VHH binders against Alsin (ALS2). Designs and how they scored, part 2

Target 1, 196 residues: Alsin (ALS2), of Homo sapiens (Human) (q96q42r690to885)
Amino acid sequence: GYIASLHELATTERRFYSKLSDIKSQILRPLLSLENLGTTTTVQLLQEVASRFSKLCYLIGQHGASLSSFLHGVKEARSLVILKHSSLFLDSYTEYCTSITNFLVMGGFQLLAKPAIDFLNKNQELLQDLSEVNDENTQLMEILNTLFFLPIRRLHNYAKVLLKLATCFEVASPEYQKLQDSSSCYECLALHLGRK

## First folded at step 1 (VHH)

Design d10 (framework vhh_8dlx_2)
Fold by ESMFold2-Fast, scan of step 1:
Structure d10 (fold): chain B 196 residues (1-196), chain A 125 residues (1-125)
Amino acid sequence: as target 1 above (196 residues)
Amino acid sequence: EVQLVESGGGVVQPGRSLRLSCAASGFTFSSYGMHWVRQAPGKGLEWIGNIYHSGSTFYNPSLKSLVTISRDDSTNTLYLQMNSLRAEDTAIYYCARDSPQEFLKWLQSYGMDVWGKGTLVTVSS
């Protein structure tokens, strides 16, 4: 049912926010506080990634809090943040994914200066835990790529939950159509942004 | 034995402030998010807010300006600071541990798997 699917959305949003908050506080902020990160171009691209990441984290946190309210967020699918027309979520995810893709295309974490690479190596176990990479032989760069692509995986999760919510409505209803359309939008965005 | 024990409730006059405490034992407190929930007699549960294990807080939008949630991991204690108390704030206040469980168990408990017995706050003139 509807309530069960909302609880699934709330649970997974809570877990996702916790993870992004830890990445922001324990990895991105300390990393960007280092004096010599790399070239001006690399640093600028990484700062853009961190900026978009912070905005996304903030919105996910707000969405999770709203869903966890027993008095709000339960009544109607259309009142959910991720279902609003001109969704802040779609824009924020797109901005973040574009920033990380640009950073990675330009050489990504591999082009960081020694102080930054040393910092990441010292925190490799934390990065592996946060990325949910189970293979202990995975290289640092693969762990980082997995970690920073987690938001794209979350878009797939949104699409699946929205489809479950749609089954609670009549096929001919406006609610059903909106949920189906929203699911398709999140799935399309995930596929477009997550080719590799 | 996993336990949550609320304290600090009582009778308070409107406009006053009150701090509630929740003492946790029997688990690694610093690894869990925590929630505050209240229930007025004869009414349903109202979620107040939560604090993640990272220290980030999120509040019920209708209550955000009136409450502050904090934690002290060194003493395994959760706090709820309430300001400008109103008669409508009369309720039993519960602390609850955020569920690390799979979705099905999370749904059973509204995302919370361990609850305290509650502490009564009465706001009266």
Scores: ipSAE 0.000, ipTM 0.115, lowest interface PAE 17.1, mean pLDDT 77

Design d11 (framework vhh_8dlx_2)
Fold by ESMFold2-Fast, scan of step 1:
Structure d11 (fold): chain B 196 residues (1-196), chain A 123 residues (1-123)
Amino acid sequence: as target 1 above (196 residues)
Amino acid sequence: EVQLVESGGGVVQPGRSLRLSCAASGFTFSSYGMHWVRQAPGKGLEWIGNIYHSGSTFYNPSLKSLVTISRDDSTNTLYLQMNSLRAEDTAIYYCARGYTIFGVSPKYYFDYWGKGTLVTVSS
């Protein structure tokens, strides 16, 4: 039902926030602290990715906390952040996805200097775990691409939850239409951003 | 098992006041927002108002001056105080647990509600 779907959204959002926090603290922050990452252009693009990733991580954390507070009755009923097509939340997803796509189009992780590649290889098991890649023979670059495309894949999950929520309303209702429109928006955005 | 049981209805004379009660069980009452809804004979459902877990209240503008919603979390009871009752207030009154999807419409989603209590305003 509606409450069950919101509990699913809250639980998966908290798990996703935890994962993004681990990527930020254990991979992105140490990586950017290395003295030689690559060319100035590569470093600037990666710093842009990291900046947008940090902003997105923060907002996902707020969203998960807000959902949990609402479900436990410690917060008054408020709007669902994912219902708004042009919210700060959606804008942060779009900005991050654009930054990672631009980085990858310009050559991405393959353009990193030896110290950065060595760091990533040292942490390959962690990267594989965080990306949920089950095939241990998967190449480092494929693992990295999977990891940094997790937010785009999460957009599909929002679309599916919105469809579940819509089933709690009559097809002719404004509520049903708004939830359906929001679901379509997230799905279209995911497809557009996922084209690389 | 979530249960909501309304009481306090009956026949009442015009101009009198009446307080309805809703006894909640099977969930942590103090953590949920609650609503009152009514249905007059042959008419659709009319939202009266709600009270959040914090105690904040919101009312149907058409009814705001005539009703007051309150709660007692120590007894898991929701109240609807009605003043200056009119014949047009004759309806079945329902207690509901629910929430609002903000910005979609003024309509509320109700996940549980009681069987209702009948209020008849007549001379």
Scores: ipSAE 0.000, ipTM 0.168, lowest interface PAE 13.6, mean pLDDT 80

Design d12 (from d07 with G98E K99S W100Y L101Y R102G Y104G L106W G107L Y108R Y109P M111F V113Y; framework vhh_8dlx_2)
Fold by ESMFold2-Fast, scan of step 1:
Formats: structure tokens, sequence, C-alpha cells
Structure d12 (fold): chain B 196 residues (1-196), chain A 124 residues (1-124)
């Protein structure tokens, strides 16, 4: 039912937040603390990625808290960020995905200096685990691409949960239509941001 | 009363497939996320994966290519499909219901009900 779908959304948001927090604390923060990362341009692009990633992580954490508060105290679903498809929330996903795409197009992780590449190789098993890549023969750069595009997969997951929420209402109801529209919004954004 | 009853275990040869079932009763099955967990002899609990009522699944990365979790809300049944069974898959397999405690950002999942388990022995 409706409450079960919201519990699923809250739980998966918490897990996603945990994963992004681990990427931030164990990969991005240590990586950016290294003395020699690469050229000024590459470093600036990576710093932009880290900045947008941190903002997205924070907002996902806030969204999870909001979902929990709704389940325990707030009666109006329309107050939830995911149902409002707030420009602030959607823009955070768009800004992050744009930053990582720009970094990758301009050479990405391959252009990092040796100390950075050494750090990533040392942490390859952690990167593979966080990215959920099952093939142990997968190259480092492919693992990194999978990892840093996880937010696009999350947008697809939002769309799926919203469709399930819609099934709790009559097809002719305004609630059904709003949830379908929200689902389509997240799915279209995911498809747009996933193209390269 | 809430009950979870696993079935489908037994002795199977290496390389074969096996499907386990978990029959749920005493609650609205479609409202809960469900998990599969196993315990090999003399070892700790190993999480296999879960399925939410929407059909979304998450798997232990070590097992992802070898297992599939599904559910049938019309019959209140949870399934675990296992392929390419190995001797190391010998374990008691449990289904568990997910619940929550806490509030705000401290909301934590936990397993509030477990089945008694079903034994899977992989041997020639």
Amino acid sequence: as target 1 above (196 residues)
Amino acid sequence: EVQLVESGGGVVQPGRSLRLSCAASGFTFSSYGMHWVRQAPGKGLEWIGNIYHSGSTFYNPSLKSLVTISRDDSTNTLYLQMNSLRAEDTAIYYCARESYYGSGTWLRPYFDYWGKGTLVTVSS
C-alpha cells in the first residue's frame, strides 16, 4: 500500500544517502586532499564535481529526513520534495550530473596525476563494491563511471516507486495523475542526463 | 499472529538450481519489505538480499549474479532463486520481515520477525 511505498522510498533514500556519504568520505575527500592531482583545469573540474556531489548528498539526506517526518507527523504528501518535483531538488541532480559529464568529457579520471591514480587503484575493491559492479575484471575507469552515475539510477528508482504509489489511487483521481506526472518527470530527467 | 515459513530446502548437487519459498501469514504482506539471510554451519549471518513491495531488489554484491529474489503478493509468498549452487552455499536460509524504529534521520531498519529457516545442503 501507500504507507509501505513511502517506507520503501524512505529506506532506499537512507541507503542511497549512506552510499553517497561513503563515496564522499572515503573517496572524494581523501582524493582531493592529495598534493598533486593533475593540471589546474582538471583539478578545478574535479573540485566542481565534489562540490555538487556534496550538495546532492546533503539534499538526499534532508529528503530522507523529510520522508521520515511525513510518515510520523506530516499529513500532506504534497509537502514532500519528491512529489513537488521541486526545482531545488531536480536542479541539484542536474547540476551534479552536468559537472561529472563535463569532467569526463575533458578527460576525466584518466588525466589525474600518478598519486591520484595510485590512490584510486589502492581503493579499487571499495570502488567496485560501492558501484555494485559484479565483474572483477572491470577496468577502474568503468567502475568510476558506474559509481559517479549512480544518481541517474536513483532517478529511475524514484520513478518506479512513484508509479507504485499511483496504484494506491483510482485511475481517474487527481492523486493518480499527479503521481504519474511526477514519475514521468524523474524518468525523463534520468533519460536526458544519462545520454552522452 | 505473524508467521513466516520457509520451504524448498534439501540436498542438491553442485551446479544445480534451487528455489526457496517463504509463506507469510498474519499481516498485510504487500505492506512490508522482505529479506533473505543465511547462516552456514559455524559461521555468522550473511545477508543475501531484499525486495520491497514495489519489486525493487538489492543484493549482496558477492551473490548478485547467483540469486534472484521475487514476491507474489496475491499468495503472500517470497521467493529466492539460486543458480550454480556451490558447497559454500550450504546453510540454513531464513526469510525476515523488515520494520523500523527511531525517528527523523535516525530511522533504522531492523528485522522484527524471522522464519525458523530451511536447510540447504550442497553435496555430491
Scores: ipSAE 0.000, ipTM 0.203, lowest interface PAE 14.6, mean pLDDT 80

Design k01 (framework vhh_8k46_1)
Fold by ESMFold2-Fast, scan of step 1:
Structure k01 (fold): chain B 196 residues (1-196), chain A 126 residues (1-126)
Amino acid sequence: as target 1 above (196 residues)
Amino acid sequence: AVQLQASGGGFVQPGGSLRLSCAASGFTFSDYAMGWFRQAPGKEREFVSAISYSGDSTYYADSVKGRFTISRDNSKNTVYLQMNSLRAEDTATYYCAKGSPEEWLEYLESGYFDYWGQGTQVTVSS
């Protein structure tokens, strides 16, 4: 039902926030703290990725907190960010995905200096766990690609949950239309950002 | 309901000191980052300082770095701003704000604090 689907959204949003927080604290922050990280262009692109990633992580945390408060009845429901097509939320996803795509198109992690590559190799098991890559023979660069494209996968998950929510309403209802429109918006954004 | 009560403002001469306090209620204080913002007459609201929920990270605007110190006491549900070497340009209404449960990396924008307390006026004049 409706409440069960909202509970799924809240639970998965909280888990996703925790995962992004771990990537930020254990991978991105230490990586950017290294001396001689790479060329000025490569470093600037990676810093842009980290900045957009941090902003997205914060907004996902806020969304998860709002969903939890709504479901537990501890405060008045704010309009769910995902259900309102919040330009801030959607733009933050778009900005992050654009930044990582630009970084990867310009050569990505392979253009980083030796200290950075050594750091990533040292943390390969953690990167693999965070990326949910089950094949232990997967190469480092493929693991990194999977990890930093998790937000695009999350957009597909939003679309799926919104479709489940829509099935709880009559097809002729305004609620059905709003949820269908939101689902289509997230799915179209995911396809646009995932297409290269 | 979330409530933030700022206090400690007043009139001081240049070079003086003030300690601002913000008493929080209605949420688990130790789980959230806290911040201080200010608004001078005729100016937009600007960031002053922030502290993570753990206290491990503190952030300061360049204009106050080395003069102001943010701290928190989770046993008293209170965040503090110790203001030393005050200047005329520090004259403003100071607001405390409840932030996210997440530590900042590069994200100290006022739009991302989800609750604002009432202000306390600080006037630095001879």
Scores: ipSAE 0.000, ipTM 0.118, lowest interface PAE 17.0, mean pLDDT 79

Design k02 (framework vhh_8k46_1)
Fold by ESMFold2-Fast, scan of step 1:
Structure k02 (fold): chain B 196 residues (1-196), chain A 125 residues (1-125)
Amino acid sequence: as target 1 above (196 residues)
Amino acid sequence: AVQLQASGGGFVQPGGSLRLSCAASGFTFSDYAMGWFRQAPGKEREFVSAISYSGDSTYYADSVKGRFTISRDNSKNTVYLQMNSLRAEDTATYYCAADSPEAYLEWLEYGYDYWGQGTQVTVSS
């Protein structure tokens, strides 16, 4: 049922937040602390990516905490941000994806200076674990691309859970329509932002 | 018997303000989340705002956020909607509703067990 699907959303949201938090603390923050990271333009683009990533991580953490508190009876019910088409939540996803796409189009991680590349190679095993890349022969740049596009994959997960919630209601009901519209919104956003 | 009596509606010019009240009786008011919904002529009812049983959490539709403020007084069994910077598009009958403690989604109309008769708000010249 309905409550079981909300538990699934809460559990996967908390897990996703933990992963993004680890990427932020163990990869992005140390990387940006290096001297001679690259050219001024490359550094600026990467700083933009990190800034948007941090904001998105924060909002996902807030959403997961709200869902968990509601489901475990610790706090009173909260609005589900993903169902209300919150401009802040959707815009944060869009801004992050725009920033990473701009960074990659301008040459991405390949344009980083040697100290940065050395740091990433030293942490390749961690990057592989965080990106959920199963093939140990996967190149560093492919691992990084997979890692930084995880938020797009999460949008597909939102759409799927919302569609699952909708099927708990009659097709003619307002509840079905609202959940279906929300699911379609997240799926369309994922497809648009996931364009190569 | 459960009763929700909405009041405070009226005619107002664009940019004006109104304060709606909803007096509740027949249930333990402090255990229920309260919401405001509106219905314009020829339209379905839409969510406007909601407030938790304690008053600690408030929720707003994007169309009213920053302009409307919901509040409650549990000692008076009353919920309020302060409407500022009113627009012609806010013209509707406004309904107050009480949401079961078991509600899953505060914006979901069908989660609301008790409904009032409504109060008409007209924003025009």
Scores: ipSAE 0.000, ipTM 0.098, lowest interface PAE 16.8, mean pLDDT 79

Design k03 (framework vhh_8k46_1)
Fold by ESMFold2-Fast, scan of step 1:
Structure k03 (fold): chain B 196 residues (1-196), chain A 124 residues (1-124)
Amino acid sequence: as target 1 above (196 residues)
Amino acid sequence: AVQLQASGGGFVQPGGSLRLSCAASGFTFSDYAMGWFRQAPGKEREFVSAISYSGDSTYYADSVKGRFTISRDNSKNTVYLQMNSLRAEDTATYYCAAGTDYDEFLEWLSYDYWGQGTQVTVSS
């Protein structure tokens, strides 16, 4: 049912928010506080990535909180809470994905200076845990790519959840159409960003 | 196009009041946190006040707390700053800004969209 699907969405959104919050606080914030991070261009691109990542993290946290608040009142009318911030959410995802793509196209994490690489290597176990990379032989750059593409992977999850929620409505309803359209937007964005 | 149009500035005597308005267009206003920042000549841009997207949370710089009140009207796409008990040190160009990262509301670099500003001069 609808309520059960919303509980699953709320639970996974809370877990995802916690993961992004940990990446922000334990990796991005300390990394950007380093004296010799890289060239001016590399620093600017990474600061843009971090800024867009922080905005996305905030929205995901708000989304999870909003879902939880709605679920407390489930005795009342059904609501499409997940669509409340959809335009801002899609724009924030697009901005994040543009920033990470620009950073990676310009050489990405390989452009970082020694102090930054040293920091990342010292935190390799944490990076593996956060990225859920199970192969201990995975190289640092592959771990970092996996980690910073987690939001893009989450877009596929949103698309799938939205399709599942749509099945709870009549095909002719405005709710069904909005959920289908929203799902298509998340899936198209994910596929576009997967093209490099 | 995204636009933030700040207005309501002017000349006022110490102890006086002014109300600033910032009219927003080109984005979904109710999804953004709004902030007010100010910049005096030769000084850095400093935080003044912020309000969450819902209006449920407000924040103030220590220098303006108890004197300024931020509010918003999501039906009119407008944020307001009511400034009471104005002091000479409040003289600055006031900017409104829209952002999605409320965790960093004190940092002007965290805001996405900026208005052109409105001048406030407090002088006898």
Scores: ipSAE 0.000, ipTM 0.113, lowest interface PAE 18.0, mean pLDDT 80

Design k04 (framework vhh_8k46_1)
Fold by ESMFold2-Fast, scan of step 1:
Structure k04 (fold): chain B 196 residues (1-196), chain A 129 residues (1-129)
Amino acid sequence: as target 1 above (196 residues)
Amino acid sequence: AVQLQASGGGFVQPGGSLRLSCAASGFTFSDYAMGWFRQAPGKEREFVSAISYSGDSTYYADSVKGRFTISRDNSKNTVYLQMNSLRAEDTATYYCARGPSEDYWEELFEYLTSGFDYWGQGTQVTVSS
């Protein structure tokens, strides 16, 4: 049902926001505060990743709060933040994925100086827990890749929830068409960004 | 654990000046935007001014533009509101609030002004002749 799907979206959005907030506060901010992090180019690319990640985290937090408000006063589907501000949401995801891809293509975390690598190794168990990697033999770089591609995985979840919401409306309705289109858009973006 | 302590209010004549201070504790002050809000008796709380985490960007309500200046000192965990050319209509209890920690909050301000949390104790400003 419609209300159940909205509760699922709100619950998973709040949990995802909590996870991104933990990554930002416990990993990204301490990492960027280190002296001798790497070359100027590597540092600038990582700062761009952190900036785009922070913007995305904020939007996700606001979306979760808006969903909670929406559930208390149940508004029409077209008033959902994920639909109403879909271009801002899609652009923010695209900007983030572009920044992380550019960083990784240029050598990524492996190009960081020793103090940064030492920091990441010290926090390896936290990184593993945040990334939801269950294999204890997984290497640090694979854990980091999984962690920083979590937003792309969330796009698949949005597509699935939007599709569930669409089934609650008549096929001929504007709401059904908008939800179906948005679901397809998030799924296509996830496939495009995940492959690149 | 988050605490915000506003101070510096008082009685002042129209055209006078006051400087408000807000001392923050219990969080990494330099990571958060800060704001000032005010509430007159019998009225709703209204936005006054906001400053980004770096201090590079500031925002003002139309009613105070050109008269009030917001600033911060990250080394002292303090945000300030310099109030010049005070008017009777500025009489209110002034509150400081913690804003968002995000680099792009300025672009989102128009529709995400609800991002302010953790409110401190107010300081009373009375402008009367």
Scores: ipSAE 0.000, ipTM 0.131, lowest interface PAE 14.3, mean pLDDT 80

Design k05 (framework vhh_8k46_1)
Fold by ESMFold2-Fast, scan of step 1:
Structure k05 (fold): chain B 196 residues (1-196), chain A 125 residues (1-125)
Amino acid sequence: as target 1 above (196 residues)
Amino acid sequence: AVQLQASGGGFVQPGGSLRLSCAASGFTFSDYAMGWFRQAPGKEREFVSAISYSGDSTYYADSVKGRFTISRDNSKNTVYLQMNSLRAEDTATYYCAAGSYYSDYWTEPDEYDYWGQGTQVTVSS
């Protein structure tokens, strides 16, 4: 039913938020606090990635909290911002993906100074776990690429969950149409931004 | 055609009780959240209460919490508002509304798709 599908969306959103929060606290924040991280340009691009990542993490956290609040009957819930075709939510995904793409095009993690590369190698097992890469022989740069493109994978997941929610309604209902349209928007964005 | 027929209003003394009903037709009632709003003369339309499509979640304005109870019967396509311990400030025209159950903005009139004509409640001596 619909409530079961919303519980699934809420549960997976909270898990995704926890994962992004861990990436921010255990990887991005320590990485950016290192001395001699790289050239000024490389550091600025990475700081932009971290800024957009933090904003996206915040919004995902808000969405997950609001979904839980809605399911437990509290008034302040804004959980359905995803269903309202929120430009803020979609724009935050777009801004993040643009920032990571710009960083990678300019040489990405490979252009970081030795202390940064050493930090990432030391944390390779954590990075592999967070990225859900099961092949232990996967190289560091492939792990990082997978990790930082997880938000695009989540857009596909949103589209699928929204389609599942739509099946709980009459095909002729306004709810069915709104959920179908929302699903199409997230799938279109995911396709435009690419997938890993 | 879509119709929401509100009824049960009337005159009552302070401390009294009334039960409002809103009968729905022309749409799949069980797919919609239902809300009650009220409007006193010269005032803005004010949120009173809302209930989710299944009836599992209910919401109340602070001014009515503990005195009013919203409920629904999906087999009868009807939503109810039981009003107890009525006060003079509860005097208003009461409107029922049907809206998308996925909306988190139960307090916003603009989030509701269908509206009833209203029923007058007057609380006086």
Scores: ipSAE 0.000, ipTM 0.136, lowest interface PAE 13.4, mean pLDDT 80

Design k06 (framework vhh_8k46_1)
Fold by ESMFold2-Fast, scan of step 1:
Structure k06 (fold): chain B 196 residues (1-196), chain A 125 residues (1-125)
Amino acid sequence: as target 1 above (196 residues)
Amino acid sequence: AVQLQASGGGFVQPGGSLRLSCAASGFTFSDYAMGWFRQAPGKEREFVSAISYSGDSTYYADSVKGRFTISRDNSKNTVYLQMNSLRAEDTATYYCAADTYGLDWYSSESEYDYWGQGTQVTVSS
């Protein structure tokens, strides 16, 4: 039912938050603390990516916490942020995707200086695990691209869970229509942001 | 088909009490937050009170705090509004409403998906 589907959403949201938090603390923060990361322009673009990533991570954490509190009867506030089409949540996704796309178009991780590349290679097993890449022969740049596009994949997951929630309601109901419309919105955003 | 049947309204003297009931059918009541709204003649509909799906969280408009109590019985698919120390300004048609998104914006009528037909409350000497 509806509550069971929300438990699934809450569980996967908490897991996703943990993954993004690990990327931020173990990869992005150490990477940006290196002495010679790249040119000033490359560093500024990556700092923008990291800033938007951190904001998105925070909001996903808040959403997961709100879902858990709602399901356990502790708190009602902002429990279904994705359904309410919070401009803060959607704008944060759009801002992050814009920042990573700009960074990648300008040459991305391939423009990083040797100390940064050396750091990433040293952590390749962690990067591969975090990105859920199963092919052990996958190149570093492909692993990084997969990793930093995980938030876009999560938009597809939101769209799918919203469709699943809709099945709990009659086709003629306002709930069914709202869930269908929200699902379409997240799917369209994912498609727009994932591939030009 | 979803139905919300409000009842318990009537004529009462100032200082009196009434208990409103809203019986729900056609959906899983225990999954929904419930709200009460009222509309006086010539005025816009206004928020009165709301209760979470579990009953653990309740909210009240400033004009009714300390006088009204919202409660629910999930085994009976019913939400209640106990109205004490009634005043002439409480005269209105009272509507119950169901919200599937929880109580993030409990005072906004646009957040509620299902509405009852209402029950008239008249407070007059």
Scores: ipSAE 0.000, ipTM 0.137, lowest interface PAE 14.4, mean pLDDT 81

Design k07 (framework vhh_8k46_1)
Fold by ESMFold2-Fast, scan of step 1:
Order: structure tokens, then sequence, then C-alpha cells
Structure k07 (fold): chain B 196 residues (1-196), chain A 125 residues (1-125)
């Protein structure tokens, strides 16, 4: 049902927020606090990634809290992710994905100075846990790529939940069309960004 | 087809009252939040009031708070705006509008999916 699908969205959003919050607090914030992180250009690109990541994390947290409050009878849901005409959530995802793609195509984590690489190697177990990488022999750069592309994987999950919500409405209804269009938008964005 | 039919407007003297109705068809009314907006001659459309899909939450513009009351009857697919203590500055065409109940910004006209043709309210001596 509709409410069951919203519970699924709320539960997975809460879990995703916790993961992004951990990446921000335990990896990105300490990493950017290091001296001699890299060249000025590399540092600027990574700071842009961190800025967009923090904004996305905040919005995901707000979305999850809003859904949970509604489902526990505290207040009505104010879900930004379901609204096609509200660009705030979708734009924040696009901004983040663009920032990480720009960082990676310009050389990414491989261009970081030794203190940064040493920090990441020291935290490799945490990085593997956060990225859900099962192979303990996976290279650091592959782990980092998996980790920072988790938001793109989440776009596929949003698309699937939106399709599930759409099935609660008649096919001829405007509600069905809007949820279908939103689902297609997230799926299209995920496929486009995942190929970069 | 989706229709929102606003009615109940007319001429009234300052201090008078009017009740506007908006009858909805062609969508699942109980899944939609409803809003009232107004547009005075030569001005942009402005928010007046909104009500959640369940009727549990209501919102009002500061200029109408305490004078207007929004309500809905989901069994009749109708939203109402009771307007008391009317003033000359309340003169406008009043529009009803619908958005999905999981919408984010009830104040913004751009969040609303469906709009009625409007009903004219004129407050004059």
Amino acid sequence: as target 1 above (196 residues)
Amino acid sequence: AVQLQASGGGFVQPGGSLRLSCAASGFTFSDYAMGWFRQAPGKEREFVSAISYSGDSTYYADSVKGRFTISRDNSKNTVYLQMNSLRAEDTATYYCAAEPYFGSDWLSEYEYDYWGQGTQVTVSS
C-alpha cells in the first residue's frame, strides 16, 4: 500500500542519512583538516565536493525526518523527493554528482598528497564498511569510488519507490503520471551520472 | 477531466461575510491539499489559506488570520473558505488550487497542480 511504501522510503532514507553523516564526520571533515592535502586546484575541487555533499546530507536528513514525523502521526509529510516541480532535492543531487565527477575526471583521490593518502589507508576498514565493499582485497581507489557514488545508487532506489507509489493510483490519474515522471527523472539522472 | 469549480463570490459591504466553495472532480480529492489564492486588479496572485489532505492542518496569510476559516468535506469533494469581517482590500478574484498531500510548500502557487477559474469578490459600500 501507499503508507507501507512511505514507511520503506522513510526507513531507507534514515539509514542512508546515517551513512552520509558518518562519511562527512569521519572521512571528509578530517581529510580536509590535514595540512598539505594537495595542489590548490585539487583542494578546491575536493572542498566543492565536501560542500555539495554536506548540503545533500542535510536535505536527506530533513526528508527522512519529515517522512518519519508524518508516519508516526506528529505532522504531515513534506516530501521534497516526490515533487517533480520542486527542484531543490533533485538539483542538490545533480550538484553533488557533478562535483564528484569533476573531481574524479581531473584526477581525483589519486592526486592527493601523501598525508591524505596515509589518512585514507589508515581508515581503509571504515571506508570498506561504509561503502559495503565485501572483497577485503579491493584497492583503496575502488573503495573510494564506490563510497562517493553511493548517492547515485540511491537515485535508483528513489525511482523504484516512486514506481511503487504510482501503482497505488489509477493509470489514467494525474497522480500516477506525476509519480511515473518523477521516477523516470531519477532513473535517467542515475544512468547519466553513473556512466561518467 | 480535472475540474475545480469555485463559487460563492459576489458583492458585499465592508464588515459582511461570504462563503466560497470549490467543488473538485477528476482526481482523488482526499489525497490532495487544497489552497485558496486571490488576485486583485493590477497585482500578482497571493496566498490566502491552505488545508491539508486530512483537514488536520490549516494555514492562513497574516492579512486574513482570525477573519477567514478554511475547511473541507472529503465525502463531498469540496473545500470551503468562510470569509468574515470583509474589508475593501479583500476585493479580488479568488482561486482554489490542489496539490498532492506530500507537497512541500503550501505558500507557493507554483507547487499547485490544478487550478479553478475563480470567483469574484467585491467589498464596497
Scores: ipSAE 0.000, ipTM 0.134, lowest interface PAE 13.6, mean pLDDT 80

Design k08 (framework vhh_8k46_1)
Fold by ESMFold2-Fast, scan of step 1:
Structure k08 (fold): chain B 196 residues (1-196), chain A 124 residues (1-124)
Amino acid sequence: as target 1 above (196 residues)
Amino acid sequence: AVQLQASGGGFVQPGGSLRLSCAASGFTFSDYAMGWFRQAPGKEREFVSAISYSGDSTYYADSVKGRFTISRDNSKNTVYLQMNSLRAEDTATYYCAKDYDFWSGYSDEYFDYWGQGTQVTVSS
């Protein structure tokens, strides 16, 4: 039921947070520590991506912690962070996706200087593992695109979980309506950002 | 290494039943969602059903909802697909898949296919 669905949400949120933390610590942080990694504009756009990514990672970590606390003491759907702080999540996801899209539109990772490209090629196996790309013939740039758009995939996950949680309540209840409305918001954002 | 061994396919008449099994090894089975996909000759691969790591949540394609039931036995590292009221349109090779991200939706691109498949043919 309801509690089982929350345990699954908590487990997948923890896994997602760990993945984003790994991307931040093993890819973004070392990459940005390189000297002469590109033009001033490219570097500034990448720094903006990293900043928004860090903020998103923090909020996902908070959500995981909130779910853990909820499962130990509170049994109401209204107590979920994604319901109580939906505007923070929506804004953070939108800011992140806007930053990565701007970076990619302006040439993205392809415009990085040789030392940065060399770093990414050296870590291609890790990037492929983190992105969950199972086709070994996939090119580096496609792996990177998949990796940095994982948050959009997660928005779709939130929408599906919220719909499932809604089925645990009466259709006429405020809880059902709130969960369904929140699901629609995450799904619409995922579709909008996924087409950019 | 991850290994998924699908079995239980065969020939069956319309309206018949089959139970597919997928035996898993090489990973901690109880930590991962599992799914079934199928592919008919000349058609694209399609999602059939998925089950959460705990077994408490199940998902079905509209075309099989009410006829198929997915289940798992974590003590046996096995996922099952009970197929009832089979139709000619269910004829396909059925694949067992491990899903690292259960909540990534019903897209086949989010499932890792280590299964070899089992053929189901529904005809009279």
Scores: ipSAE 0.000, ipTM 0.136, lowest interface PAE 13.9, mean pLDDT 79

